# Ledger of designs, part 13: miniprotein binders against Putative (5-formylfuran-3-yl)methyl phosphate synthase

Target 1, 236 residues: Putative (5-formylfuran-3-yl)methyl phosphate synthase, of Methylorubrum extorquens (Methylobacterium dichloromethanicum) (Methylobacterium extorquens) (q8gek8)
Amino acid sequence: MSDIVSISSARPRLLVSVRGPDEALTALRAGADLIDAKDPERGALGALPPETVRAIVAGVGGRAVTSAVAGDGTGREIAAAIATIAATGVDFIKIAVGGADDAALAEAAAQAPGRVIGVLFAEDDVAEDGPARLAAAGFVGAMIDTRGKSGTTLTSLMAAPQLAAFVAGCRTHGLMSGLAGSLGLGDIPVLARLDPDYLGFRGGLCRASDRRQALDGARVAQAVEAMRAGPRADAA
Key: E = the ipSAE of ESMFold2; O = the ipSAE of OpenDDE; V2 = 0.75 times the mean of E and O plus 0.25 times the DockQ between their complexes.

## First folded at step 5 (miniprotein)

Design C30 (from C27 with E36Y; at its last look DockQ between E and O 0.69; V2 from the best seeds 0.00; counts 0 for: pae E 3.3 > 1.5)
Fold by OpenDDE base, look of step 5:
Structure C30 (fold): chain B 236 residues (1-236), chain A 81 residues (1-81)
Amino acid sequence: as target 1 above (236 residues)
Amino acid sequence: SDEDVQYLIELINELMDEAQDLVRSGNPEEATRLIYLIQFLIEYADWLSQTGDPEEADKLQEYIDRATEILTELQDALSKQ
């Protein structure tokens, strides 16, 4: 029974999406809590090659939590993708859950028991029962992200009460919660008020705020400090 | 808590001041981003006012009304740039 460290810390943790072992080390050294293996060129849940994911896991060496996306496939293809990514040694596997029935959700979660995170997209109708359904299927976390990469942030797509209800729903059902979607440093004090377990970043922490550019370790460090500062940090 | 509400108000005020400065300096893209964050926080404050203590709800509602007016003025100023 892996002690799910109930992170009772009143502050969100930093999730950083990385495309290789070099960016993983940059994020880790800057103080990222979770290193998320993702191909930014292949959509919102673009999977990296398993060998690249293994190199990221080996580079992190247990010094942070690791995740990887299994892709945006549907049906039986997603089960095979989860199994492939699970074999890399990542702590968690992220998958899209939009449109899946309860049987498909349960089959997906069963590929890597205690390790699967469901991703919902802000551009889709996020159902209020989402956290409950994912928990019942055997997921251990739920995350909201954006499909679009055209500069629409999560806060422009979803209302605060809906995001608050999502995070509360995750907590009620014992799921880790994550919020992402073209976030910048300025989103941190705002979204931290909803008390998610994780805030997820890519483009906002890259050079020129472009997700295709290199990850900027200084910007990652700024995000870490912004999350540690809590509500009152900018008043000093 | 009362402390949480006070902090929310302080954060909204800070973002509003920054947004006003960005509008004045001719940075419409960054001002637009802050306007979305301010809108988001006002919506959150409104939700809190409906679910919280009735006595604090009235004060929070008065603040929300004023903040909404300022936000509208910011949006109007930005649209004229």
Scores: ipSAE 0.517, ipTM 0.814, lowest interface PAE 1.1, mean pLDDT 88
Fold by ESMFold2, look of step 5:
Structure C30 (fold): chain B 236 residues (1-236), chain A 81 residues (1-81)
Amino acid sequence: as target 1 above (236 residues)
Amino acid sequence: SDEDVQYLIELINELMDEAQDLVRSGNPEEATRLIYLIQFLIEYADWLSQTGDPEEADKLQEYIDRATEILTELQDALSKQ
């Protein structure tokens, strides 16, 4: 028998974005690995009210890793948003970072040391040095997401070499890596080939595949099953 | 590695089979989505062939050429529906 463990470490974790505690419990019961608090009605990366985020954290009760969106912006506005979301008890805080210079990035990361994930939008041309800049600023992770315009998906906006380089850059610089952007079940085996730490979902796991509709627990369970099927040559 | 290349080839083949079925059954929106995923994987395979081990590159490139031809035929078939 060979060292199957050494070759099977590449399966990504499932992140599910939820809008409240009921959806958080739906995602948790279906097997989601990360439960992310995000408001689908407030733009591409909208923050939920802090009291809702606290309710999500309490409902999860430490049974899964939690994150929440703080938003975007620069200077004092994003710093205050990070501090507000950090106080809810989530494990990680996500912010959009496309417009910030290095000093602003460092200031943002310092608001919640070791807990801030930078979100880069595929529509904004992800720079090759993005992971290096975020790591130097003190971020714990980076992810690529999409703004959710009709007819656009992560793979329609970025070529495979670009996404592979992003994930490799995160790994080189010690960042957790995530890929998201209008993903559906069929994207899982494709994007898993790039070995990100997680794949992020909402719309594809919601009723009618619409991120503004309710999360569908059966679709979450299907995504969990797809993640477990994996690319392992000696497994099913 | 060889195992990773074999898995990639199998995945592309499975998606191409599914896309062919969707074209035949008249499901152009779903077929188009799979075709975009297949193109994405072919680009990944091409990138691997250029950055990986030269001994493996010829095998992968031959497969890429065949897969690209099949993908083009699928796209043409879709445009005639």
Scores: ipSAE 0.331, ipTM 0.705, lowest interface PAE 3.3, mean pLDDT 85
ESMFold2 (binder alone), look of step 5: mean pLDDT 81; pTM 0.775

Design C31 (from C27 with L15F E36M; at its last look DockQ between E and O 0.65; V2 from the best seeds 0.00; counts 0 for: pae E 2.3 > 1.5)
Fold by OpenDDE base, look of step 5:
Structure C31 (fold): chain B 236 residues (1-236), chain A 81 residues (1-81)
Amino acid sequence: as target 1 above (236 residues)
Amino acid sequence: SDEDVQYLIELINEFMDEAQDLVRSGNPEEATRLIMLIQFLIEYADWLSQTGDPEEADKLQEYIDRATEILTELQDALSKQ
């Protein structure tokens, strides 16, 4: 029984999406808590090649938690994708769960027991029972992200009560919670009030705020400090 | 917790002060973004008032009402620029 460290830390952790081992090291050195292997050119859950994911895992060397996306496939394709990504040695595997029935969810979670995180999209109807269904299927986390990366933030797509209920639902069912979706540094003090386990970033931490540009280590460090800040410390 | 509510109130107040300064300085884009975040925080405060301790709910509701009035004034000021 792996002690799911109930991270009762009064502060969210920083998830940073990276496309290679170079960005993984940049994020790690800047203080990211979770390194998420994703191809930003292949949509919201674009999978990297397994060899690239292995290089990220090896580069991190157990100094942070690692995850990787398995893609946005459905049915039997997603099960094979999870198994492929699980073999890279990442701690967690992220998959889209939209439209899956309970049997499909259970089959997906069974490909990597204790390691699968379900991703829900803010542009879709996020059902209130989502955390309960994912927990019952054997998922260990749930995350909200946005499908579109055209500058629409999570806070513009979902109301505070709905996000609060999602995070509370995750906690009630023993799931790790994550919030993402074109987040910037300004979203941190706001979304931290909902007490998620993770806040997820890509574009907001890149040069020119473009997800296709290089990750900026200084912006990652600013996010780490913002996560540690209570109510905004006066910009002295 | 009572502490969580106090931190939320402090954050809303800080954002309100910053939004007022942005409106006065003629930065409508940044003011608009901050006003949206204030609205989000007020919605969260409203949710807390409904789901939390009834004894603190009345005080929180009075704050929410006042914050909503100030937010409306900020939105009106921004719309006139």
Scores: ipSAE 0.643, ipTM 0.856, lowest interface PAE 0.8, mean pLDDT 89
Fold by ESMFold2, look of step 5:
Structure C31 (fold): chain B 236 residues (1-236), chain A 81 residues (1-81)
Amino acid sequence: as target 1 above (236 residues)
Amino acid sequence: SDEDVQYLIELINEFMDEAQDLVRSGNPEEATRLIMLIQFLIEYADWLSQTGDPEEADKLQEYIDRATEILTELQDALSKQ
């Protein structure tokens, strides 16, 4: 009961994608809420080796929520990837869900019941019923991300009503909702208005705003402070 | 609520002030990005005006009209750089 109320908090949580245990510790110490294991060299949703994910989980030591990318695709390959990543001990497993049919979605979610988050790419024309379909398939959450085309950000690819409808759809169907896609610090007060459960970052929190460079702990701390400002950003 | 609408208006105003400074100082790339975020917020405000309390909708719509005029002036000024 009380946990349900706490989960419905209006303040978005900060998800930071990291490439290894050193960056995970950097993000954790700076105050990130979710530590996400993702390979910045393999596109928008690149999986890290399972041994690296285990090292991240061990380094975090239960002090923050963890997630990891398993990849995309359908059938045996993605099912095996989900199971492999689930065995690392991360709390949540993320997969791209494109236009997979309902049976494929249900089979994927079943590999790690209650732990699978579906990633929809803004470039792929996010369907209005995406949240409903993912919830029916057994996903615990849904998020929108971008494929990382140069100069292309989430807010340039999807209009505010589309993103608001996605977040509202997730809430209606009991899904955790996330928004990501080449986000920087300036996006935080903007996207927080849509009340997602989390906002996801990497490149904007790395040196030179380049996702292939090292995570910058000072930028992570700035993002944490921006999240805490919420409705009181101008508290005089 | 009225507090939520006021916060949105204050955020748009803050971003518009920053964008005006960037245009005046000849920083078109940074101004362009901020203008895109302002447009996004105006679209959100318009969506709220269609789905919210009628009294809040009137206040928000009046502001949207004013903000859209200012944004158009910023986009025009930026195009001359």
Scores: ipSAE 0.473, ipTM 0.791, lowest interface PAE 2.3, mean pLDDT 86
ESMFold2 (binder alone), look of step 5: mean pLDDT 81; pTM 0.764

Design C32 (from C27 with E18A E30Y; at its last look DockQ between E and O 0.01; V2 from the best seeds 0.00; counts 0 for: pae O 13.9 > 1.5, pTM O .588 < .8, other shape alone 8.197 > 2.5, off the site)
Fold by OpenDDE base, look of step 5:
Structure C32 (fold): chain B 236 residues (1-236), chain A 81 residues (1-81)
Amino acid sequence: as target 1 above (236 residues)
Amino acid sequence: SDEDVQYLIELINELMDAAQDLVRSGNPEYATRLIELIQFLIEYADWLSQTGDPEEADKLQEYIDRATEILTELQDALSKQ
């Protein structure tokens, strides 16, 4: 029984996407709560080689929650990819769930019981019943991200009430919730008010705000502090 | 298998990159120890690839486990800084 770390803190946790064990250690040292193994060169859910994911898991050494993306494949390919990534020892596996029927969702979740997180894209119509469907299929979390990384942020694509409804839906159905999508430090005060379990970052915490550049440990630390500061009153 | 050896080499290379970052972050002693172990594992993996003895492949796993322990020690040292 994986101790579902009771997210008892009234503040969102920091998810940082990393491409290798070097960045994993950088993120961990800077105070990231969840280390997400992802290839930023291979799209929004680009999978790393299983070897690299194992290196990240070993490098984290149980000091933070780990996740990895299984890729953006469909059908039988995604099921095999989930199984492969599940064997790396990560705590959670992230997959795209857009357009999947209930049977496909259930099959995906069954590849790694109690470990699969569904990713919805903000560019797609995020259905209000999304959290309910994912929970019914056996997912343990749901996350919104963006497909595009070229200048579109989550907050530019989805209104605060829609994001709030998503987070509330996740909570109602016992899912962990995550929000991501080209987030910067400036997005933290607004999104933290929605009370998600995780806020996810990559590019905003990299040098020159470029997801292809090296992760900047100082920026990760700034994100940690920004989350600890709570919602600033001044975004009225 | 040749595939297992290749897999191990790839993992070792990723761990080397992590060790280099630890050196840059001011933990040269621990990083050096990891690098030395990784270098030994590479040499051993190379030897295994030449001999094709599957029994020796199981011994490589013991060294990987040890490398993982060292990484844990490194991380503990980093957390105390």
Scores: ipSAE 0.000, ipTM 0.225, lowest interface PAE 13.9, mean pLDDT 80
Fold by ESMFold2, look of step 5:
Structure C32 (fold): chain B 236 residues (1-236), chain A 81 residues (1-81)
Amino acid sequence: as target 1 above (236 residues)
Amino acid sequence: SDEDVQYLIELINELMDAAQDLVRSGNPEYATRLIELIQFLIEYADWLSQTGDPEEADKLQEYIDRATEILTELQDALSKQ
């Protein structure tokens, strides 16, 4: 594929959320496909400082696709945040979009045309028309994530048919699709069958499975191996 | 539950319609990917039929047989392209 924004394949790609350039290099060396800049200390969708995002982009050096969180919401503040993050050189910018009307969604997407991904939280009930609305507004992709409350995971909040409907909706409307939310290695065989463009991880790939701890390169490598094995690898 | 089964049936029907449109419009890559997702959902329905109320399972299994037949016809149509 020559188009960096086109990440479709028969197997989902591995996205790893990192908090700085050292973790970005750890994820790269272990084989991650997408490197996502996100602050685990600032809630579920915490933005890193722009200088940290720039350092991550520079450290990756074009060897993987990059994304960064700009924030939660829409309006003037989020528009400025999108523009700031876009200037770092990251490939995609992620914002949470709950509660926004169509005009607000379009205004947000216009800040970085072709580069904005809308995040929907599983805890807020993902609307079935969410992909259609995001596509009409000009988003390039959509993903489901979780706020990470204790014991709460994507698969505990949404059944496989609901997740399938989301991925299919994204495909129908030409959006990249992502699934994340306290995922572990055991989730990969089932979620890969849904054929999203990527599966997103952090906590399950960190020491003690704690998103606030350091990223563990060996766990990233295990996730890469599991993704490469494809949907037929239900056992170790 | 019956609500979960009904949701799944409606979803499979909607995705089947979308896959037929993709085949008809000459989008074989996207049609193939959607057919694979429909196959997963049919397998999920079969799993539900085996873990739920046996009497409701017969109705769900009849739907599964019909959906499988339609999916096979769609795969055959795709192979002619």
Scores: ipSAE 0.583, ipTM 0.851, lowest interface PAE 1.5, mean pLDDT 87
ESMFold2 (binder alone), look of step 5: mean pLDDT 82; pTM 0.768

Design C33 (from C27 with L11F; at its last look DockQ between E and O 0.01; V2 from the best seeds 0.00; counts 0 for: pae E 2.8 > 1.5, off the site)
Fold by ESMFold2, look of step 5:
Structure C33 (fold): chain B 236 residues (1-236), chain A 81 residues (1-81)
Amino acid sequence: as target 1 above (236 residues)
Amino acid sequence: SDEDVQYLIEFINELMDEAQDLVRSGNPEEATRLIELIQFLIEYADWLSQTGDPEEADKLQEYIDRATEILTELQDALSKQ
């Protein structure tokens, strides 16, 4: 379940957030590397019902890596949510980790050992030691995402040195790294230079660039092609 | 690593050429967005110059100075629109 950490020369990989099994099939057919179950109507890290997540996993049928959002927070409620989502069969579970102490982080990671990804929000500024703390707590990965909806993108909220240091910190501590946050196709070649393990999308790959609209398979395919055209696409 | 630096430089140059075309053709919204992305990449190059191989750092710093000068000219041109 840690195969994304040992990635090929096709880095970064494409994560697409979907709201159900029909969008999961759309993303899969278009070439998405990670299919992420997330409810765009329930905040920055909205969880889908477990039966919907299970339907997504079944529909993907092992043909791509899967993940699902369990929620925000590190209290007892999030531990139950992690366990519930873990039982659906997804490969990775994502939770927001801002404000959590080390003991809470360790408890959350222990609910699904080797499968939990910590989400840090760009609006809160990412602590320099975030990757080290998440790795020590037993997380398998870390990613930066945004809470903003109205055109506030990752690169408008965090400077390049902060994002570069985050990715380098993840690599140093053996975590997979992800960058997301209202990304569009034009962000791919820019953020790919930072060499994260994946870039995460929804709104930019939906009709009208609106995350509440349907996922557009042609736009997903364009994102796949943009990933392949990066500096690693023609390297010997 | 040297190949990575070369690709970054070439990529920034391509984006600056595109931004110049957008400014000249009167597409200020698209030019502004692209210039923001170029500034982001110049900041990344600066970070590499501080943390990477000393030989790569020298090459990057020389380029950063030149790229920053060009970007400032683009931003000035946009401010007149």
Scores: ipSAE 0.379, ipTM 0.733, lowest interface PAE 2.8, mean pLDDT 85
Fold by OpenDDE base, look of step 5:
Structure C33 (fold): chain B 236 residues (1-236), chain A 81 residues (1-81)
Amino acid sequence: as target 1 above (236 residues)
Amino acid sequence: SDEDVQYLIEFINELMDEAQDLVRSGNPEEATRLIELIQFLIEYADWLSQTGDPEEADKLQEYIDRATEILTELQDALSKQ
């Protein structure tokens, strides 16, 4: 049983989604804590080729946590995808869990024991029992993201109390928590107050704030510093 | 995409320059790690050349051949330290 080091009351960690080993190194050098292998052109959970994921893992070289998406498939397709991505050497595998029953969730988690993270979409009704169900199925983390990337941010879809309840639910059930969804640097002070384990970024850290453009290492560094600044004290 | 291949090439070139500097500075451990990464990325580029557009494959293969030569030179230089 690898002791999932209960990361103490440390500030949220920076997750950066990358599409190749070049972006992985850019994110790493800028101070990203988790490098997430994902194809931004194939939706919120667009999978990269396994060879590209292996190149990202090699580029990181154990200097940060790695994850990769296995896609948004269901049933046997997603199980096979999880197994394929698990073989790349990533630490964690992300999958969509929307609409899956408890048996399907358990089957998915069983493909890579102790490594599977469930992704819930803010456009879907995020059930309050979500963290509990994912934990019972053998997931080790849960994330909220947005399905759409056209100007719809996480904070526009979900209220702070709902996000706080999700994060608290994850903590209660021993899951790592992540929040993502077209986040920008301006979202960090508000979301950091919710005490998630990770805040996830792509487009907000790219040139022109476009997820299809190159990752901007200077913007990644700015996100690192913003997370280190902690929650803005409410201007009294 | 063609753009992704170009970024990979640029990235390998950057790492090769860094590896040369590490060899010159007398940091053989870090140079070895970087050479191993470069080798892996060249192998990845080779895989891309086989799965991509044939027109891009020829250009990429020429680059791979050249990069392999440079990598060999780096390895040889490191072995002599």
Scores: ipSAE 0.299, ipTM 0.711, lowest interface PAE 1.2, mean pLDDT 87
ESMFold2 (binder alone), look of step 5: mean pLDDT 82; pTM 0.777

Design C34 (from C27 with Y7W; at its last look DockQ between E and O 0.64; V2 from the best seeds 0.00; counts 0 for: pae E 3.9 > 1.5)
Fold by OpenDDE base, look of step 5:
Structure C34 (fold): chain B 236 residues (1-236), chain A 81 residues (1-81)
Amino acid sequence: as target 1 above (236 residues)
Amino acid sequence: SDEDVQWLIELINELMDEAQDLVRSGNPEEATRLIELIQFLIEYADWLSQTGDPEEADKLQEYIDRATEILTELQDALSKQ
């Protein structure tokens, strides 16, 4: 029985998406809690080559939690992708779950028991039963992200009550929760109040706020401090 | 909780003050982003007013109405730049 560390920390943790071992070390040194291996050039869930993911895992060396995306495929393709990414030694594997039936969800989760996180997109209808269905299928987390990365933020696509209900649903069903979607530093005080386990960043922590540019370690450090400061930190 | 409502009001007020400063300083992109966040929080406050204690709901609704007016003025000022 792996102790699902109930991250009952009164504060969200920082998830940073990285495209290589260099950015992984930058994020880690700046204080990121979770290093997420993703190719920003291949869409919202663009998979990196397995060798790159292994290099990220080795570079992190157990000093932070690691995840990697398995891609946005469907059916049997996603199961094979999960197995490939699971073999890299990452702690968690992220997949898109949109349009999958319960049998497909269960098959996906079974590829890496206790390690699969479902991603829902804010541009899609996020069903209220989403957390319950993912938990029943054997997922260990659920995350909302945006499909588009052209300036549309999570807060422009989903209302606070809907996001709050999602996070509460995850908690009720024992899932880790994550919120992402073109977030900036200014989103942290707002979204932290919904009490997600993770807030996820890429573009907002890059040079020129461009996800295709290099990760900026100073911006990652600012995000870490904003997460720690809680609701009143910017008033000092 | 009453504490959660008070914090929400404080956060909206802080962001409103910052948004006003950004509009005055001619930073339309940053001002637009803060206006979006304020709108998001007002929607959350509206939901809380409907689901919370009726006695505090009236006060919260009065605040929401005022915040919405200020937000509209900020949006109008930004659109004229």
Scores: ipSAE 0.576, ipTM 0.827, lowest interface PAE 0.9, mean pLDDT 88
Fold by ESMFold2, look of step 5:
Structure C34 (fold): chain B 236 residues (1-236), chain A 81 residues (1-81)
Amino acid sequence: as target 1 above (236 residues)
Amino acid sequence: SDEDVQWLIELINELMDEAQDLVRSGNPEEATRLIELIQFLIEYADWLSQTGDPEEADKLQEYIDRATEILTELQDALSKQ
């Protein structure tokens, strides 16, 4: 057994946001763990058309976990979007959940039971009880992301204790936890210590580190290597 | 644990060395990003010193004070570029 195969447990998984089936295959071949259908240049949250999401799911062919964005908020339009995205075959559906009350959150989660992930934007101040509220509403996971404005990154907007509390809150309440927000390769050793279930990327893995450019398979492979880097003692 | 504290100190030192080199070489955007990560790690160290093993807290507090002074000097040097 090689030292590389002896990677320490509790490592986060790599989520890569892709705009279509070609990028999905690039990410899959490079070793990404989760393939997320999203284009930050398309309106609020970057939701892709359902036919594009379906093409991504078909191209992945069950070889990785898939997710897609349905929209921002709750209510009738979002409920319809969740149902539409659920029909594409993705494993998880993401919605941004700023400002929604508990009843509205529960109604959204009920559209695709066991499959809805709540996205909290770092710019909106993540409430300490956010994981508890999402779990009580029936969400399967929660993640923190950023809106991707120039010069704003996850670690510039939220301090380590806030992120650690979020991850711990998710674990306490049985939620899958994700951290994203203009992350680059250098963020991996820093954020992996917080032990989230996944770290999410797009711009840092694109050509020229520019989210508007095409996904770069070599950069995805570098991120995979960094996620699997050498043994170390885990923090309690 | 003691290994986690030592790892954190080593990482902060490595990033500070890189940030100093970037400031000296006139790479302010890259230096700014490393300084933000160093600040994030100092905040993590401070959290560990307040919530973790008391022996780890003792080890970290003098280091945090020194690292914060060095970081402040780097930020000042960067602002003059």
Scores: ipSAE 0.245, ipTM 0.625, lowest interface PAE 3.9, mean pLDDT 84
ESMFold2 (binder alone), look of step 5: mean pLDDT 82; pTM 0.783

